# Designs tried in a protein design chat: VH-VL binders against Glutathione S-transferase TCHQD (TCHQD). Part 33

Target 1, 266 residues: Glutathione S-transferase TCHQD (TCHQD), of Arabidopsis thaliana (Mouse-ear cress) (o80662)
Amino acid sequence: MQLYHHPYSIDSQRVRLALEEKGIDYTSYHVNPITGKHMDPSFFRMNPNAKLPVFRNGSHIILDTIEIIEYLERIAEVSSGIEDATFNREVVEWMRKIREWESKLFTLAHIPDNRRLYVSKFLRMVVIARMAESPDLASAYHRKLREAYDTEDKLKDPGALRRSKDHLLRLLDEVETKLEGTTYLAGNEFSMADVMLIPVLARLSLLDLEEEYISSRKNLAEYWALVRRRPSYKKVIGRYFNGWRKYATLVKTWMFVRVRSLLRKY
Key: E = the ipSAE of ESMFold2; O = the ipSAE of OpenDDE; V2 = 0.75 times the mean of E and O plus 0.25 times the DockQ between their complexes.

## First folded at step 13 (VH-VL; framework fv_lutikizumab)

Design x5 (from v4 with light chain D30E; at its last look DockQ between E and O 0.84; V2 from the best seeds 0.00; counts 0 for: pae E 2.5 > 2)
Fold by ESMFold2, look of step 13:
Structure x5 (fold): chain C 266 residues (1-266), chain A 120 residues (1-120), chain B 107 residues (1-107)
Amino acid sequence: as target 1 above (266 residues)
Amino acid sequence: EVQLVESGGGVVQPGRSLRLSCSASGFTFSSYWMSWVRQAPGKGLEWVAYISSSGSYTYYPDSVKGRFTISRDNSKNTLFLQMDSLRPEDTGVYFCARDEGSYYDAFDIWGQGTPVTVSS
Amino acid sequence: DIQMTQSPSSLSASVGDRVTITCRASQDIENYLTWYQQTPGKAPKLLIYDASYLQSGVPSRFSGSGSGTDYTFTISSLQPEDIATYYCQQYYDYPLTFGQGTKLQIT
């Protein structure tokens, strides 16, 4: 099994947490979307929407996070001969509810405009270069350019940003209430519902928003401390988000983008 | 000044019980996870239990599970370890330790320790 | 349970010497490793976390390195006040476990 992902992608983190919690071996391929590597023609042919993650098992390619997790559940059940009692209707309902929050717009709204616009320009230049290299993919690359402009329009709409924030607040309030009665989101045992939620909390931590969104909620704050002690979190998220590791990744990414932009080598 | 002070150690016979206390000062006790760690005479360190900041979550190694109970009273800034069915191998110095907590699960503040001897 | 094995169990060195202590985990612990110093008659003191990062206020002669299952603690120039027992501890998974300790003596 193969996973094309990036350590800072929310959906990549979800799939990797599921793999680690189930003890499933996989081959990891890092693809950094800020450097434009998800737009390389070979990757783009496999995944024309340029989304992460991409899960592959033989000829079977799955792009949707919940579909990947359901596939992993089936593989684990067949291999062990044991149905996972913690994967039930309530878990699936939580997974869907958490997925509905639009994280991209929220994330971009919290990045300084000068940094965001610099990366946006770099990625547009990458797409233009790739169109010239691969005429058979030109229409798909053109669609990616239009998506980039649509995203910029949404960032200028204060109503869209407020709706994304309000949605997150309602989600976290609902989680806070649920955690009054249970250790984990869908009961007293860790489940795939937690796998879907943890990367949302990690994103808030990455954006320095813990005080506003997590610490203000007593049950959620304790839950966040509890789940970070799991080996799956430590391997998938913790090793990339801790102090110097976070800094090193960001510096490397920025240096790549700056050098390539200066040299016009996209 | 951040400080942890253990008390309640002593000499007891096998099969008896003992309750240790740890008094915290100089920091917001209710914001930190806490642990007990023990050290047998002339031996190394052994982690004994943790408790979450609210007291809702606890965890124990197999060596003490079912015999020891960690608890806390955040209104009194006090951590407890109830030790039941004591055995001679439980003999040692018992430290309370503050879990650094944020992104690194390391014990950044330790008490001075309280000695426990289990012998007939 | 993750077993932590330190070597050597004891070590003698002269002031100014470079001292190394190793710690091996029974599985990959992803750099979730801490080093403690325990001077005679006192509680342990945190020196290094995340395998290689110095705790605030710890002298720069102390360092840590390693990855996977194999970790190393180094004192670049031994001082008289460094007489202690040194412990590694993993915090990757529960139960938390310590190495058996390395007793450092000055010749």
Scores: ipSAE 0.550, ipTM 0.822, lowest interface PAE 2.5, mean pLDDT 87
Fold by OpenDDE, look of step 13:
Structure x5 (fold): chain C 266 residues (1-266), chain A 120 residues (1-120), chain B 107 residues (1-107)
Amino acid sequence: as target 1 above (266 residues)
Amino acid sequence: EVQLVESGGGVVQPGRSLRLSCSASGFTFSSYWMSWVRQAPGKGLEWVAYISSSGSYTYYPDSVKGRFTISRDNSKNTLFLQMDSLRPEDTGVYFCARDEGSYYDAFDIWGQGTPVTVSS
Amino acid sequence: DIQMTQSPSSLSASVGDRVTITCRASQDIENYLTWYQQTPGKAPKLLIYDASYLQSGVPSRFSGSGSGTDYTFTISSLQPEDIATYYCQQYYDYPLTFGQGTKLQIT
C-alpha cells in the first residue's frame, strides 16, 4: 500500500491518522503541493485533479478521503476479526458533516497577502511550464489554472469568506455541544469521526487561531488537549506543527519556492 | 513564584488508604494538566497518574490502576491523590508535577515531594 | 510499554570534563524525550525537552541530541553544582516512562 500525501494537507493528515490508529503499514510518498510537486506529469496523470492524498493498493487507486478511510476500516476488520458496528452510523454522519467544511479558502484568507500571492503566482507558473512539457495533459492543466483564478476571486469576496467562517463556527459549536455528553465525537471511544476533526483543529492551531476558535470552547479545549496526546497525532501532525516545529517546516518550504521563483526554474 | 507543595504523606499499614494533597500557587492552576510521580527509596522515577485541566480526563499505569484516584479542586488550587489498598511497593516520595502547556507531558514544575511508607 | 534504558548507571568525572549520558527507547519515540536533573533530597528539574531544546534558564553547557530510539545528554564542561542524578523520560505514549537514572559524581 502506498500513500501520496503532504503533512500540510488536511485530508492527508486524516488518512495518515487513520492508518496509524489502525496500525496499518504503508509506504509514504511526500508530494508538496506548495512547491508544485503534485503537478508533475507522472503524478498528474494518475491524479488529474491534483488533490491529496492518493491511496494505492496494487492496481486499486482511491482519491476520496472518506472512501480511503472506509477501505482502511475494512482492512482492519478483516485482519482483527473485530466488527466495529456500534457507532458506525454516527461515525459516518460526523465524517460527512466535518468534510462539508472546505478549509482551503479559510486558510488562504489567513495568510498574508504578499506570501499568498507569491505562492499563487509561482504555482501558476509551474502549471504553465508543465503544460508546455506535456501537451497531452494541457486541458487538465488548464482546468487547474482556472481553479486558481476562481480561488483568487473568492478571496476577494467578503461574502464567501464570511460564509466559510460561519460554517466553521457552526461546526465547532455542534462539536462543543456533542462533547458535553461524550469523550469523543461519536461516543466514548475514539473513532474515524475524530480522525476527520483533528486536522481541522490542527489547522486552526497552525494559523494561530487556537485561542479564538478552540480555547473559547470549554469541551473542545479539553478534547483538543486529549487528542494531541495520542501517538498517532504526535507522529502525523505534532512532529510538524507543535511549538517550534511549525516554523522550521514552513520556512523551508517558503525558501524553496522563493529560490525557484527567483531563478525562474519552474 | 510558581510553586507546588505536597502534603498528606505518612506511615500506613498494607491495605490501608492515604490521601495526598498538592497546593499550587503562582500560576493559573485550572489551565494546566497535572501529574503525580513517585520515587521509591534509592530508585528512579515512576509516573503514577495525570488529570486534565478540568478533571474530565484521567489516566493511570497498570501498577496503580483501580487503587489510586487522581482528582482536583480548581477553586482551591489543589491536586489530590487518593491511594487505596496500599502495598509495600507503593513506598516512596510522591511528587506533584505540572505539565508544560506547550509540550504536554514534559514536567516543568515539581513539588518537593511528600513521603509515603507502607509497612507492617 | 515503552522501555527506557539509560547508560551508564553511574559515572565519575572531574570539573571541566565533558560528560555524556545515553538513553535508548524500546521503540521510536519521535524525539518526545525529556532530560531531568535531580539533586540529592530535591525534586527533579526539567533541563531538556523534545530531545534537544533547553528549558528556559538552563545553562548552555547542557545539551541533548538524538533521534528515533537513541538519545544523548551532554554536559560540555562539568561544574561542581552538576552533581546529581539525571533521568530521561519519554512522552510519546502512555504510560509515561523514565530511564533508571545516571548518578553523576565529581572526582
Scores: ipSAE 0.879, ipTM 0.935, lowest interface PAE 0.6, mean pLDDT 94
ESMFold2 (binder alone), look of step 13: mean pLDDT 92; pTM 0.939

## First folded at step 14 (VH-VL; framework fv_lutikizumab)

Design y1 (from w1 with heavy chain P61A; at its last look DockQ between E and O 0.81; V2 from the best seeds 0.83)
Fold by OpenDDE, look of step 14:
Structure y1 (fold): chain C 266 residues (1-266), chain A 120 residues (1-120), chain B 107 residues (1-107)
Amino acid sequence: as target 1 above (266 residues)
Amino acid sequence: EVQLVESGGGVVQPGRSLRLSCSASGFTFSSYWMNWVRQAPGKGLEWVAYISSSGSYTYYADSVKGRFTISRDNSKNTLFLQMDSLRPEDTGVYFCARDEGSYYDAFDIWGQGTPVTVSS
Amino acid sequence: DIQMTQSPSSLSASVGDRVTITCRASQDIDNYLTWYQQTPGKAPKLLIYDASYLQSGVPSRFSGSGSGTDYTFTISSLQPEDIATYYCQQYYDYPLTFGQGTKLQIT
């Protein structure tokens, strides 16, 4: 089993958390979307939407995060001999609900414009370079360029930004209410619902929004503290984003992009 | 000054109960996860239990599970350890320890400890 | 449970000497490791967290390094006030576990 992912990718974090919680071994491949590695022709051919993660088991490739997690659940069941019934209905419902919030627009809106625009320009240049190298993929690359421009337009739309924020607020309020009655999101046991939520909270923390969105909610704040103590979190997310670690990772990535830009090596 | 002060230690017979207290001062007690750590005479350190900031979450070492109860009163800035069914192997100095604020299970503040002796 | 094996159990060195203590975990703990100093009759004091970061107020002669399962604590120049027992502790998984300790004496 192979996983193409990046530590910054929320969906990658979800899948990795699932893998760790289930104790499933896999080969890890880092594909950094900030540096444009997901636009490399070899990867892009496999995944034209250029979204992470990509899960591969032999010839079987799964691109959808929830489908990957479901697949992993089945693997775990077979290995353990424990016919643990399919995700209970509540777990599935929470997984879908949490997935409905798209984090990309929200994240970009909270990145300083100078940095955001710099990376955006860099990525466009990468796509253009890849298009020139692989004309057979030109149509798909054009689609990605269009998407990039659409994203920029949305970032200029106060209404779109507000809708994204409001969606998040509603989600977190629902979570807060649920956590009043249960230790974890879908009950008193850790589940894949939590796997879906944890990366959202981690993103908020990364963006220095923890006080506003997490600490302001009593149950969620304690929940957040609890789940960060799990080995899965420490391995998947904490390694990169806890305390001082987030600076090291971000600086490294930024320097890489700047150097490539200066050298015009796309 | 940030400080933790343990109390309630003493000498008890096996099977008896003892309640330890830890008084916190100099910081917002309700914002921190708290722990009990013990040290048998001439031995190393052993983690015993943690409690979340509000008290909603608790966890115990297997050696004390079912016998010990960790709790807290945030209004009084006090951490507790109820020890039931005490055994000779529970003998030692008991420390309360604060989790470092960045959610690491590193303990940045410790009390001086209170001695517990379980003997017939 | 994650077992922490600390070595040596005791050591004696002279003032100004470089001192090294080792801690090995039974599994990869991904730098989730602390070092404590405990002087006789007192509570432990946090010196290093995340394997290599000094706690605020800790002298720079103290340092930590390592990765995976193997970690090292170092005093670059031993001082008289450094007489203590030192402990490593993992916080990768519960239960939290400590090394056996290293008793450091000055000759």
Scores: ipSAE 0.900, ipTM 0.949, lowest interface PAE 0.5, mean pLDDT 94
Fold by ESMFold2, look of step 14:
Structure y1 (fold): chain C 266 residues (1-266), chain A 120 residues (1-120), chain B 107 residues (1-107)
Amino acid sequence: as target 1 above (266 residues)
Amino acid sequence: EVQLVESGGGVVQPGRSLRLSCSASGFTFSSYWMNWVRQAPGKGLEWVAYISSSGSYTYYADSVKGRFTISRDNSKNTLFLQMDSLRPEDTGVYFCARDEGSYYDAFDIWGQGTPVTVSS
Amino acid sequence: DIQMTQSPSSLSASVGDRVTITCRASQDIDNYLTWYQQTPGKAPKLLIYDASYLQSGVPSRFSGSGSGTDYTFTISSLQPEDIATYYCQQYYDYPLTFGQGTKLQIT
């Protein structure tokens, strides 16, 4: 099994957490979306939407995060011969509810404009170079450019940003209430509902928003501390973002983009 | 002055019980996860259990699960370890330790320890 | 359980010497490692966390390095007050586990 992913992608983190919690071996291929690696022609031929992650088992390719997790549940069940009692309707309902929060707009709104613009210019130059190299994919590359402009328009709309924030607040309030009665989100055992939620909390930590969104909620704050003690979290997310590590990761990523743009390596 | 003080250790026969206490002062006890760590005579350190800041989450080493119970009373700034069905291999000095907890699960404050001897 | 193998078990050195203690984990622990100092008859003291970060108030002659399964603790210039037993501890997975210790003495 093969996974095309990146440590910063919420959905990549979700799939990797699922794989690690289930003990499933996989081959990892990093695809860095900030440097435009997801725009390489070989990746586009596999996944014209250029979305992470991409899961592959032989000729079987799955692009949707929840579908990937459901596939992993089936593999684990067949391999063990035991149905996972913690994967039930409540888990699936939480997974869908958590997925509905659009992290991209929220994330971009918290990045300084000068850094965002710099990366945006770099990515446009990557797309132009890739179209010249692979004209047969030009329509797919053009679609990605159109999506980028649509996102920039949403960033200029204060109502869209407020709705994204309000959605997150409602979600976290529901989680806070649920955690009053259970250890984990969908019961007293760790489940795929937690796998979906943890990367949302990690995104808030990455953006230095823990105090506003997590620490203000007593149950959620303690839950966040609990789940960070898991080896799956430490391997998938903590490696890059735990404590002081996140600042080194951000500096390395920014320096990498700056150097490649300065040297015109696309 | 930040400090932790253990008490309740002693000499007991196998199969008996002891209750250890750890009194905290000089910091906001209810904000920190707490641990018990033990050290057999002339041996290294062994983690025993943790308890979350509110007391909602606990976890135990396999060697003590089902026999030991960690608890806390935040109104009295006190951590407890109830040790039932004691065995000779439970002999050692028991430390309570404050969990730095932010992202590093490291023990930044320790008590002086209380000795427990289990022998016939 | 993650096993931590510490070496040497005992070490003698002179004041001013560079001292090195190693710690090997039974699996990759990705720098989730802490070093403690325990002077005789006292509780352990946190020196280094996350493999290489010095705890507040710890002298700069102490340092840590390493990655993966292999980690190193160094005292750049040994002082008389450094006589102690030193322990590494992983916090990648529970149960938390410690190395067996390195007893440091001055010749």
Scores: ipSAE 0.772, ipTM 0.904, lowest interface PAE 1.1, mean pLDDT 88
ESMFold2 (binder alone), look of step 14: mean pLDDT 92; pTM 0.935

Design y2 (from w1 with light chain T34N; at its last look DockQ between E and O 0.86; V2 from the best seeds 0.85)
Fold by OpenDDE, look of step 15:
Structure y2 (fold): chain C 266 residues (1-266), chain A 120 residues (1-120), chain B 107 residues (1-107)
Amino acid sequence: as target 1 above (266 residues)
Amino acid sequence: EVQLVESGGGVVQPGRSLRLSCSASGFTFSSYWMNWVRQAPGKGLEWVAYISSSGSYTYYPDSVKGRFTISRDNSKNTLFLQMDSLRPEDTGVYFCARDEGSYYDAFDIWGQGTPVTVSS
Amino acid sequence: DIQMTQSPSSLSASVGDRVTITCRASQDIDNYLNWYQQTPGKAPKLLIYDASYLQSGVPSRFSGSGSGTDYTFTISSLQPEDIATYYCQQYYDYPLTFGQGTKLQIT
């Protein structure tokens, strides 16, 4: 089994958390979306949407995060001899609910404009370069380019930004309410619902919004503290983003982008 | 000044119970996870229990699970360790320790400890 | 449970010496390791967290390094006040576990 992913990708984090929680071994491939690696022709041909993660088991390729997680659940159950490999309804409902919130716009809105615009420009240049190199993929690359511009337009739309924020607030409030009665989202046992939520919280922390969005909610704050103590979290997210680590990770990527940009090596 | 002060230690016979207390001052007690760590005479450190900020989550190693109960009263800035069915191997100095808890599980503040002796 | 093994169990050195203590974990703990100092009759004191970061207020002569399963604690120049037992502690997984300790004496 192979996983194409990156630590910055929320969906990648979700899948990796699932893998770790289930104790499933996999081969890890880093594809950095910030540096444009996901736009490489070989990868792009396999995944024209250029979204992470990509899960591969032999000839079977899964691109959808929830589908990947469900697949992993089945694998784990087969290995354990358990015949009923279905998520309970509540778990599935939470997974879908959490997935409804799109983190991209929210994240970008909280990145300094100078950095955000720099990376955006860089990525557009990468796409243009790839279009020139692979004319057969030009149409698909053009779509990605359009998406990039659309994203910029949304970032200029206060209404869109507010909707994203409000969506998150509602989600977190629902989570807070749920956690009053249960240890985890779908009950007193850790589940894939938690796997979906944890990267959201991690993103908030990464953006220095922990105090505003997490600490302000009593149950969620304790929940966040609890789940961060899990080995899966430490391995998948913590090693990259906890405390001082986030600076090292971000600086490294930033420098890489800057150097490439300066050299016009897209 | 940030301070933890343990109390309640003493000499007890095997099978008896003892309740330890840890009084916290100088910081927002209710915001921190708390731990108990013990040290047998002449031996190393052994983690005994943790409790979350509000007390909702607790965890124990197998060595004390089912016998020890960690709790807290945030209104009184006090941490507790109820020790039941005590054994001679439970003998040692018991420390309460604050978990820094932001991104790493390090015990940045310790009490001076309270001695517990379990002997027939 | 993750086992932590320190080496050596005891050592003696002179003032000004460089002292090195090793801690090995039974599995990869990804730098989720702390170092504590315990002077005789006192509570442990946090010196190093996350394998290599110095706790606030701790002298710069103390340092930590390592990765994976192998970690090192170093005192660059041993001082008389450094007489203590030192412990590594992993927090990668629960239960939290300590090394057996290294007793440091000054000759």
Scores: ipSAE 0.877, ipTM 0.937, lowest interface PAE 0.6, mean pLDDT 94
Fold by ESMFold2, look of step 14:
Structure y2 (fold): chain C 266 residues (1-266), chain A 120 residues (1-120), chain B 107 residues (1-107)
Amino acid sequence: as target 1 above (266 residues)
Amino acid sequence: EVQLVESGGGVVQPGRSLRLSCSASGFTFSSYWMNWVRQAPGKGLEWVAYISSSGSYTYYPDSVKGRFTISRDNSKNTLFLQMDSLRPEDTGVYFCARDEGSYYDAFDIWGQGTPVTVSS
Amino acid sequence: DIQMTQSPSSLSASVGDRVTITCRASQDIDNYLNWYQQTPGKAPKLLIYDASYLQSGVPSRFSGSGSGTDYTFTISSLQPEDIATYYCQQYYDYPLTFGQGTKLQIT
């Protein structure tokens, strides 16, 4: 089994957390979307939407995060003969509720404009170069270029940004209330609902938003401290973002993009 | 300024119980996860338990699970360790320790320890 | 449980010497490691966290490094007040575990 992912992607983190919690072995292939590597022709031919993660088991390819997790649940049941009692209707409902929040727009809105626009221009130049170099894929690259401009338009819309923030606040309020009665999101045992939520909290930490969104909620703050103690978190997320590590990771990423752009290594 | 002071240690027979206390001062006790760590005579350190800031989450290694109970009273800034069914191997100095509480599971503040001897 | 093995178990050195203590984990702990100093008859004191970061108020002669299973703790110029036992502690997985300690003495 193969996973094409980037360690900083929320959905990649969700799938990796699920794999680690279920003890499923997989081969990891890193694809960095910030530097445009997901737009390289070989990857793009395999996945024309250039979305991460891509899960592969033989000829079976799955792109949707919840579908991947449901597939992993079925594999684990068949292999062990044990049904996961923590994977039930409430868990799936939480997973879909958490996924509905638009994390990309929220993330981009909290990055300084000059850095965001620098990366956006870099990525558009990558797409244009790939279109010229791979005419057989030109229509698909043109669609990706249009998507990039649509995202920029949404970032200029204060209403879209406000709705994303309000949605997150409502979601976290619901989580805070639920955690008053249970250790984990969907009960007293760790489940795939927690797997969906933890990367959201890690993103808030990465953006220096813990005080506003997490620490202000007593139950959520304690939950966040609890889940960071799990080896799955430490391997999948903490490696890159735990404490001071997040700043080193951000500096490395920014420098990598700058060097690649200066060397014109698209 | 920041201080932890253990008390309640002593000499007891195997199978008996002992309750340790740890008084905290100089910081907001209710904001920190707390731990007990022990050290047998002439030996190294062994982590014994943690308790979350509200007291809702506790965790123990197998060596003490089911026999020891960590608890706290945030209104009195006090951490407790109830030690039941004591064994000679539980002999040692017991430290309370403040979990740094963010990302490192490090013990940034320690008490000076209270001795516990289980013999005879 | 993750076992932490320190080397050497004891060490004698002269004032001014560079001292190195190693800590080996039974599995990859990805820099999830802290170092403590315990002077005789006292509680431990945190020196280094996350393998290489110096705790505030700790002299700059102390440092840490490493990766994977192998970690080192260094005193660049030994001082008389550094006589102590030193412990590593992993925090990759529970139970939290310490190395057996390294006693440092002055020759």
Scores: ipSAE 0.812, ipTM 0.918, lowest interface PAE 0.9, mean pLDDT 89
ESMFold2 (binder alone), look of step 14: mean pLDDT 93; pTM 0.949
OpenDDE, look of step 14: ipSAE 0.870; ipTM 0.935
ESMFold2, look of step 15: ipSAE 0.801; ipTM 0.916
ESMFold2 (binder alone), look of step 15: mean pLDDT 93; pTM 0.945

